# Designs tried in a protein design chat: VHH binders against Protein SPO16 homolog (SPO16). Part 2

Target 1, 180 residues: Protein SPO16 homolog (SPO16), of Homo sapiens (Human) (q5vvc0)
Amino acid sequence: MAESGKEKIKWTTTIIISSSLKSYEVATALENRSHKVRYSDSVENGSIIFSLSGVAFLLMDTKECLLSTEEIFLAKIEKFINIHQNSFLVLSAALHGPEEWKLMFRIQQRFLGCNLRILPVHNTVNAINLMCTIAKTTSKPYIDSICYRMITAKAYIIEQSPVWKTLQKIKLNSDSVNPN

## First folded at step 1 (VHH)

Design b1 (framework vhh_7qbe_3)
Fold by ESMFold2-Fast, scan of step 1:
Structure b1 (fold): chain B 180 residues (1-180), chain A 125 residues (1-125)
Amino acid sequence: as target 1 above (180 residues)
Amino acid sequence: QLQLVESGGGLVQAGGSLRLSCTASGFTYAMGWFRQGPGKEREFVASISGSGGSTYYADSVKGRFTISRDNAKNTLYLQMNSLKSEDTAVYYCAADTSELAQIYEALLSYYMDVWGKGTRVTVSS
């Protein structure tokens, strides 16, 4: 008999939040859901990462962006997308104003060729609901398990290959030659 | 600097049970068990997140094997039940200590950077 199935499984996940957000409403609200929340000092300020879904969110306030230089916030976004393959920029307080419109346009122009999605949000509740919906629908535990198995098999092949063994010998010989 | 030492392997009859242990010389985030049977490629068996809150299993062992950890002892376990002849293999403990493995619980890692030497499990008919 297979009647004791687990058909009614509630969606629960692990959320990694930048320590910079620990006192913010968004962090408190996520903690109040049935998820495991962890804080990290090693991620970019404003980061919220759904590790099991492979999805990362960078929270930015359009008002704060307008108070800083374009170079600074663009560099922050660039660093974020270089670390996280499935990246979303969550822009809060995106009210209808010419400067906010120009800001969003500049960000889109700068990263139009990159794997970055921009999500304008009006308030914290909207941001949380949107992030959770995206994370919940992006990946499933079953798919994550298969992905991990495939990655592990590939990693084993690379590690046992003649090329990998040659690279390890070079590293063990303390040869750090960068001719180019 | 980090070392993994497996133990608990041996000879067991089909349908029997065996528990493997892996002791790490320090704290590890994501860990897993892998195995290599005679004449076969090394394959994934099970993995566990740093907190123990997330576990993943290969389809061939799901429902029969249970992975768990005791972070206070820096020890990883694999409880093997209903053993089959196909489970005969050298079992390896592995850890991914990269920053990305810590963030993504090894799900997006391309390699395991720390491996044990393995412990042999033989299931007789």
Scores: ipSAE 0.000, ipTM 0.206, lowest interface PAE 10.3, mean pLDDT 74

Design b2 (framework vhh_7qbe_3)
Fold by ESMFold2-Fast, scan of step 1:
Structure b2 (fold): chain B 180 residues (1-180), chain A 123 residues (1-123)
Amino acid sequence: as target 1 above (180 residues)
Amino acid sequence: QLQLVESGGGLVQAGGSLRLSCTASGFTYAMGWFRQGPGKEREFVASISGSGGSTYYADSVKGRFTISRDNAKNTLYLQMNSLKSEDTAVYYCAAGLEYYDFWSGYPTEYDYWGKGTRVTVSS
């Protein structure tokens, strides 16, 4: 393994985080992972959006959901999934009780057949690791596609330039003779 | 700095049609149209993905407006048909350099904005 000759590419991305999460450990931890973080008042409270991956996460605390009316938190989820095609509900499920299972079941019933995935998490580290893993895995084909489009666009601009067209008029003889 | 220039605004009779254009000074991915009517907040109208393969519309304009783009010309279009007095607004072009190719009605997902073009629909 040639360490000094080994190219290391660090995965970095742009993350849009709801301003409602600025004081939360999850926001600070994502900033500490060298990602570009942008806070927004225009996104739903609890939103974390990985733009390059096209993946959106809605963070909800199971305890807070149980303290609110069912119509309120279901309407919040419905609004979120109507805006984001690849939606994940990150549900903080530290209760380990029948109320947690009933809540999860109710959400699953209400959004059966929708583009929503439910991720129960027990702590902030677990939540961050899951979100980053999903976003990183999803972003790889996106990054490859983006790089290809950028290279193609740059090549097109160069080929349309007067300099490039002038170079194309120069006839170069190929050296077809290689010594054995 | 990326520049966006809107054109095509003007006065039109109710039931008429108008086509807006927005030319970008450089390469863009997702693009959209927003509008702001008298005494109202700026609202989403339509968006289009970088490839043009996905389009999204506000319910108020579905079936009447068509968003399209010509990437060779770095130009975005909004074809407005069956115009209503409620469509009277300043229309803004928005562009993102984010590589997000999914539906986006959020203003925060757009990094660059034009100065706007005024559309007045008389009844």
Scores: ipSAE 0.000, ipTM 0.140, lowest interface PAE 13.7, mean pLDDT 73

Design b3 (framework vhh_7qbe_3)
Fold by ESMFold2-Fast, scan of step 1:
Structure b3 (fold): chain B 180 residues (1-180), chain A 124 residues (1-124)
Amino acid sequence: as target 1 above (180 residues)
Amino acid sequence: QLQLVESGGGLVQAGGSLRLSCTASGFTYAMGWFRQGPGKEREFVASISGSGGSTYYADSVKGRFTISRDNAKNTLYLQMNSLKSEDTAVYYCAATPEDIAELYTILSGEYDYWGKGTRVTVSS
């Protein structure tokens, strides 16, 4: 190869953003940071995924949660964490008052035994800085971790039949070394 | 406005060889070949990373087909040897211009751009 990557470079990465966030300030700001951004209809609404880092963020507004039934948003969180091994819940307005704080505490208690981290944020800049810092510090993914994540994201991959078939064919190829 | 154009398809006798080409109108990262035979679903054939350093093959073609690329020409190749009647299909080229984790794209088969296909017929 001609390039060795020895030069001092600015960190850039690949980000998959739910199409539900396309018009939101957070999506525009991530695009403005020179990252490669792809929008997807196959991921949960509110998702931001750093594929190279193997981390996934679910954005939720605490005030919207307070206006909805607990069953609805808890089911959404549960679905998200079951798909993504390294999951973060980004909660806006979680520290605005006692009701918001109680909601955050209830979510924390519900998912105590799970690999879910809760990130209360005050604004879009705070959210972006936290997400990018976390992704940057975990930007050395493992092949097995990537494969595992793709397999656990089966619910979304099934809607994209070529994706699932490609995974199966490649895995069978790897496993076919010494078929006896 | 990325466009992919396949070429090199045709009629060939069993045991023969063909080389397929796919030219892109611009730079691409991961690329792959897929095929769809008569009465069959579209299936994965082979994929290659942007650098060409990593390649993956379907079991049915492993050892017979070779995927390669020439990034200076924005061209993908599929060298097909020891062709069998079951290799008869329309072959599609697929690509992404994004530096999505190349391994993720290769393993998931999530390609953003597709060609219209080139037909390969293997006669006995």
Scores: ipSAE 0.000, ipTM 0.134, lowest interface PAE 12.9, mean pLDDT 74

Design b4 (framework vhh_7qbe_3)
Fold by ESMFold2-Fast, scan of step 1:
Structure b4 (fold): chain B 180 residues (1-180), chain A 122 residues (1-122)
Amino acid sequence: as target 1 above (180 residues)
Amino acid sequence: QLQLVESGGGLVQAGGSLRLSCTASGFTYAMGWFRQGPGKEREFVASISGSGGSTYYADSVKGRFTISRDNAKNTLYLQMNSLKSEDTAVYYCAAEYDLYSSWFEPTAYDYWGKGTRVTVSS
């Protein structure tokens, strides 16, 4: 299963990246893919926006989030989702401790009624491939399928977390036909 | 279409203060203030990111002017302190529709207000 799109789709993509990410590996990797990259001081720190696809990604590291006050962290996410209709929270996926799982639960609880999807990522290559694949489609079912496969693959290495599965399932059920 | 309306301009003595406001008809990403003095082209004054977390100023106003925004009201502000005769100009509010990094370029802004006049005497 190729998760990357066709070469032609990559060439027509315009990517707006927060200036806060200019020195980060993810920005360098996107620049190396021949996209039209624009750095913006206008967007929330950590933003990567695929304007032509109408999807926006907010990059956060769970360890950095734990160093911030919860109020600041959640306010940042709320502002982001209020600006972008198709919003994704991209998190480094090293959630091993109960503190990290509690953080994910708090995000889920705070934004339960909102159209926010969470993407666990292991490394820059995984993050780039996932973002580009999502940006090539506007189909929620396809996006949800990608999220589900990521959860399943991660479970192969780590005992399946009910929090991660519950968070993603809630989003899937919200986007799919109501089973009730 | 997005509408921008400036207010707060007027006549003020050198060393005085004024606060300009700009209200947008909807949410905007980056917003900025530009000014055009007598016989000059339009120049950058200050800009602010969509989140309000980043601000930028022209060297001529740095330390005297403060840009801020209230996204709940879709309103941009410019607090002008220690005004000088050289600050006399028509002040324009500008907003980006498409996100772009050229915060100091007039061409980066898709929407403009009609301007508010600021006159600093003596």
Scores: ipSAE 0.000, ipTM 0.115, lowest interface PAE 17.0, mean pLDDT 72

Design b5 (framework vhh_7qbe_3)
Fold by ESMFold2-Fast, scan of step 1:
Structure b5 (fold): chain B 180 residues (1-180), chain A 122 residues (1-122)
Amino acid sequence: as target 1 above (180 residues)
Amino acid sequence: QLQLVESGGGLVQAGGSLRLSCTASGFTYAMGWFRQGPGKEREFVASISGSGGSTYYADSVKGRFTISRDNAKNTLYLQMNSLKSEDTAVYYCAADYRGLYTIEYPEEYDYWGKGTRVTVSS
């Protein structure tokens, strides 16, 4: 049966990548994984979209965020989330430090009602593996309804996400950091 | 499985208007309009997301054509204004069953209608 065989075959998909990322290692690595890569000028800079899974990722560098105006990067995140229902912010950071945690906390506070999912990554390989795992999980081969896949993916990602669980622990243990 | 049926094509004078419709047999996500003129390859015209919150247009039709949808009726529309002889083509409705985003690549669409002919005379 095609259903039983699907779990044993290599997973391939179509990925729409912002043209802004064409020369970046992440784009080249995704191309090398036998996925069909399409570059688009119609999507937000830093976007990587797994259209078949209904999942979108916005890549941002933690260092760039910390050096830019807070209003600018928050507006970019807000615009992205409003366009894509299943959206993730992928934050690249070379080191774990208090500034990275403060940034994640500020973003989480700003989008508290929007169920923002943040994925901190340390290198390109980890970013790609995490994005592909999330996209693959939302694309269950035996489910022939995209609505059902979206509902299942949303429930799984929100409730089972280690990042979401980690951010909840930070909020519980950081009462002194919360604004009045 | 999913069926798309286009309607509204016909003969119209240059400068005129025409509205195309595409009715789906069930719920669709991202949808688009493509056209194929005589001796030409199939080209992108416009696309719309499942929610209608995002639309994209080919430069040749921007400002003249408007894509819209009525999800309660499972119907996609293309309002064509200020028609030119270059707009003469068979217009195809396409749906991306698995996709939730507007896509300008015909290869990314899973379902296609049979097309409706639009002839613009001058």
Scores: ipSAE 0.013, ipTM 0.316, lowest interface PAE 8.1, mean pLDDT 74

Design b6 (framework vhh_7qbe_3)
Fold by ESMFold2-Fast, scan of step 1:
Structure b6 (fold): chain B 180 residues (1-180), chain A 123 residues (1-123)
Amino acid sequence: as target 1 above (180 residues)
Amino acid sequence: QLQLVESGGGLVQAGGSLRLSCTASGFTYAMGWFRQGPGKEREFVASISGSGGSTYYADSVKGRFTISRDNAKNTLYLQMNSLKSEDTAVYYCAAKYYDSSGYYLHPSRYDYWGKGTRVTVSS
């Protein structure tokens, strides 16, 4: 139904997507869901970060993992989880066969006790729906807050304002106090 | 440290064929061929997934070029048929670090590069 009077308040957030994913359909689909998308060359290839909720997703294909040296993809995962506190690994094709399942199990065992959660997905639509559901659920306290719009605006300003960051540094230095 | 070494370039007459090879010192994820002609920017030619199950071609080479790989030998191939003067370029082999993205058309999305092999097509 295309009635504007029945339009629900949409959950919107800033999503930081690795520039490596700009040519992939997942990026286009996230833009089409009315989220604010920012591309970054500073984040790991395959990463998607939901700024408001603080969750980060690393996209990897299980079939391609099976053709790589285990140390290479494990090192990439380890680097990702060390940067992001709430980390999720989105694995495509993880349930296609016994070798793919075994690889997913090996990753799970390697990072047992870490902050990583593994999400097997079948296709791009599954991945998008799952990522958005997790990020929205994690953001629920902010969505239900009367301050939701302020929090969203604040996050955007902080992330996108190098001038504001520079001014904070200058203020701390002017007090002759070591910045913490 | 991964190294890529191209071979098979040379001088060929228009309408002729050449087969390029690229040997990697170890396993690679997705791979591709790029080319740079005289006075032009580096452009996409073809790519292949890690498994070899998916291939992608630039419109200018579709039906003439075939990309393939032999993962047991860590080798990528480009079979070039019906060559045109416009195909004259230095051809570069590229390999991608492991990633779920499938394929990429831009050179900046590839992690490893060879030094290139020259292909000259005479009229």
Scores: ipSAE 0.000, ipTM 0.109, lowest interface PAE 16.4, mean pLDDT 72

Design b7 (framework vhh_7qbe_3)
Fold by ESMFold2-Fast, scan of step 1:
Structure b7 (fold): chain B 180 residues (1-180), chain A 121 residues (1-121)
Amino acid sequence: as target 1 above (180 residues)
Amino acid sequence: QLQLVESGGGLVQAGGSLRLSCTASGFTYAMGWFRQGPGKEREFVASISWSGGSTYYADSVKGRFTISRDNAKNTLYLQMNSLKSEDTAVYYCAAELSYYPFDTWESYDYWGKGTRVTVSS
């Protein structure tokens, strides 16, 4: 199967974005970077999932968190990390004041021992660059070839995802496609 | 079960144009076109995201083919210009039906029966 171009080594991937983010700068910027983007109503609001890399990002605004009850946003984070094995919280703030750092600390304490990473970002460009760097580096074997990188990322996701293994078994019963 | 129905195939002379359509019986996420020529393996032609904001093309068709979709009609299109003898193939429509948490860009859940395109020289 030919990927777009093949002329130059260019990192492109598949991204699932919550429909809640369709009108946001982050979604349009990711589409403009030539990634294959799918929107989903079945994922948590604020989700951005790099399926080939097996990493998932939950985008939250610190100001909105500070205006809500602690139990509400903590429950949202807990649900997210229970669904996604490699989870990152992208915490947006234009300025990081004492209240924002206290919020970060409380989230870190609540999920102590969990594999949740918290990524404070100042703007959309920061967020996109950081998310893409993390997703790209989790697929770093065969970086010299986009085709081999995608094959490796696919294998990595299949090995790391119990959910994907289950879905593949179900799919085999439906379409007669050979598993690779 | 989702059904995909291709149309628009036929006989066309080299240098000509042809438009293929694929109508889905329901909602689809990403969609794409594949083709299989005489004595060849099935190959990727083009794909398009649900929003239409991202498109991908095989090197052999870039600048000549344009993929587009009309979500209100659940219809996918492939505008083929400057056709070559090498474009002779059965063209297949493919679609992703639902969200899978660890979906891949290579996966398509449903396929049409194909529509034949013959380019004479």
Scores: ipSAE 0.000, ipTM 0.103, lowest interface PAE 16.8, mean pLDDT 72

Design c1 (framework vhh_7yz9_2)
Fold by ESMFold2-Fast, scan of step 1:
Structure c1 (fold): chain B 180 residues (1-180), chain A 125 residues (1-125)
Amino acid sequence: as target 1 above (180 residues)
Amino acid sequence: QWQLVESGGGLVQAGGSLRLSCTASGFTFSSYAMGWYRQTAGNEREWVAFITSGGSTTYADSVKGRFTISRDNAKNTVYLQMNSLKPEDTAVYYCAADELAQIYAELTSGTYDYWGQGTPVTVSS
């Protein structure tokens, strides 16, 4: 029996969104759904991360992928999945026809054996609903482990950066000539 | 309405100790990561330490081995035990709380949900 006047508490969570998506419909819609949204310049362009659930989504427009160099977007996907254990590629297209399916097959072939799941979506509403459903069903027991992995991954990225390696080299050779 | 109230700051001589406390209200303390930052006049806020909801801790290199962060969820309080204080530790110390910091502390350090008013610490030589 339906109970009059009883309202279910709306599910809200914390989301890190790449600053590259700040002006996009997906970011505005997530803000409008009362989620706590934080923008980051340190995550890969197109990233939407549900930090409390430990799941990460890389949003890509199928039309833009078909117009770009394959190696560029495949390298982007590879970098993303190496950082995030529970990775999803969200491929958006109004209609998924032969060209869109060929693109998905090429991505699947490149990452065969990797822990990557591909989500074809038709619009922003479908993308948001799927991302929120996946995040909502994720178990809480691993939050401390996820925190540790993210801190470790960040430290590794900093230590492997060209800037950090250049600074270390300069510190070891203080007699380098620097003509201005 | 949320609130973070800091206490325990003051004047101390070099080599001395102080314990800072920060009591939280208006949010579910046990679900938030808690951190300590410090700031001197004319400088940006510097991260000092953080502790996750699960109790995992990390420290800035400048305070590692001298400072200890801890929490008491029953009292909604986070602590910073400061030992072997140096004149360069002189700063206003801020308590911060953030739900994101427990997973992506280094990516979201500038976007903490809640901040205290700050408590001054002066270390004399």
Scores: ipSAE 0.000, ipTM 0.174, lowest interface PAE 11.2, mean pLDDT 74

Design c10 (framework vhh_7yz9_2)
Fold by ESMFold2-Fast, scan of step 1:
Structure c10 (fold): chain B 180 residues (1-180), chain A 125 residues (1-125)
Amino acid sequence: as target 1 above (180 residues)
Amino acid sequence: QWQLVESGGGLVQAGGSLRLSCTASGFTFSSYAMGWYRQTAGNEREWVAFIYSGGSTTYADSVKGRFTISRDNAKNTVYLQMNSLKPEDTAVYYCATDIPYEWLLESYTPEFDYWGQGTPVTVSS
């Protein structure tokens, strides 16, 4: 019985996911794609690790970061990049406006010269597809090019959008904040 | 329509040289990094060389010092000059470019969608 000749084989791998994400859509969706998912309490909250590919992703909600203390999430990112050689920060937001891009630029400045690459995504499907594409690709120069292209193209598209122009105008009109 | 067309492959003796060309159409060539990959039967595609929009280059260790990647933005063409060819360089060579952000969001896989047709290179010993 030649079963391998009758089926189409898709790429599957073993993924280590932080136990903090066990009930999240991202974990369930990766399991549904036939990847072998292992949960760990010893990795940083928000971690998704493709050990066979040598890449690690730290998933963070951009809105959550904007509402929390900057010192805490920067320390979390620093700890993550010190453990993982090929590190990606996956920043999720339904809409990437001026505040979201400012946060990304601040993180980029803080970690200049480090091995951290930043990936803005809109939803769980975007995040999964991007992480799996990167993990499947083994060329470091290709991965670096993809990440740079993503950030640059996304910034350009958002900056040219009517939504971005409207948000920027609203921000300028609300710029007169007196903290006393 | 995105299109990449490779040419220049063929049969060559060990120690010889070949120049591969890839002409791009349907996108703003000068804004994208371009690369060459190769695939041997039964193996995954491996990266060979990359040239960024600004002209800087990167090479796989196996080809460094023997291969040179270059581009001509006026002709929308990227080249791979292959010198001191070895039997181990026998492969189908593919031209590729950076994946745009939108395509990554749509489950793009480099092996399927945005490659050229490939050009075979056979190095005899």
Scores: ipSAE 0.000, ipTM 0.132, lowest interface PAE 13.4, mean pLDDT 72

Design c2 (framework vhh_7yz9_2)
Fold by ESMFold2-Fast, scan of step 1:
Structure c2 (fold): chain B 180 residues (1-180), chain A 126 residues (1-126)
Amino acid sequence: as target 1 above (180 residues)
Amino acid sequence: QWQLVESGGGLVQAGGSLRLSCTASGSIFSIYAMGWYRQTAGNEREWVAFITSGGSTTYADSVKGRFTISRDNAKNTVYLQMNSLKPEDTAVYYCATEYVELIYDSSGYTYEFDYWGQGTPVTVSS
């Protein structure tokens, strides 16, 4: 695990997190791993979105689901998967039992044939490791495409070194003159 | 800080072959796109070849059909196989890499591009 842990620290990306999770352990831990975290009020409560990979995770607590109306949490899941084509439901439970597995089975059957994948997790660390592994693996083709375009653009900028040097001088001297 | 170390440069006769290697010290090499660039004294740096993390390749017209870029992610190494070398291929060859980060509030993206090797000289005799 040491090797994959080092990779996750070295791999950084932009993550959009629902403002509902701002003070939660999962959000703080992702920030501590040097990812650029952006909070949003426009996404579903419990959302964690890896924009570069297009992967979206919906965090739900199994005990809260079991205490709530089935219609309410199923409607929330349906809304989420209709917005995000590459969707994962992350079900958190402090203690896994038969009722949690029955809940997972019910959700799986309800959304059979849909784009939803269900991931039961034991704790915050397991949730973060799983989400990051999935996002990192999924992001590779998009990173490749974007990097190609950026390298082409950067080569042009490097070849225009006098312009780049002029911009650097403006930036270095910006503190001594008002930009307005 | 991530380091790229080039090797394999040297003196070679026109029509000959040479293989350049570039080894990265970073554990995330496999997710980076890698490129080869070359520069002659008094001239601007020019792009030569590019390989994505998935293995897709692209070449400058001047080297297409003669040069082949490849990578070995297990060895954190990118290679440039140079065949049918010409005197005009004489240059210092650099490997470079790029990682991209998307910022949600911008209409674009932010990136780090300053991951270059120190260069390896290639001289092709006429």
Scores: ipSAE 0.000, ipTM 0.105, lowest interface PAE 13.0, mean pLDDT 71

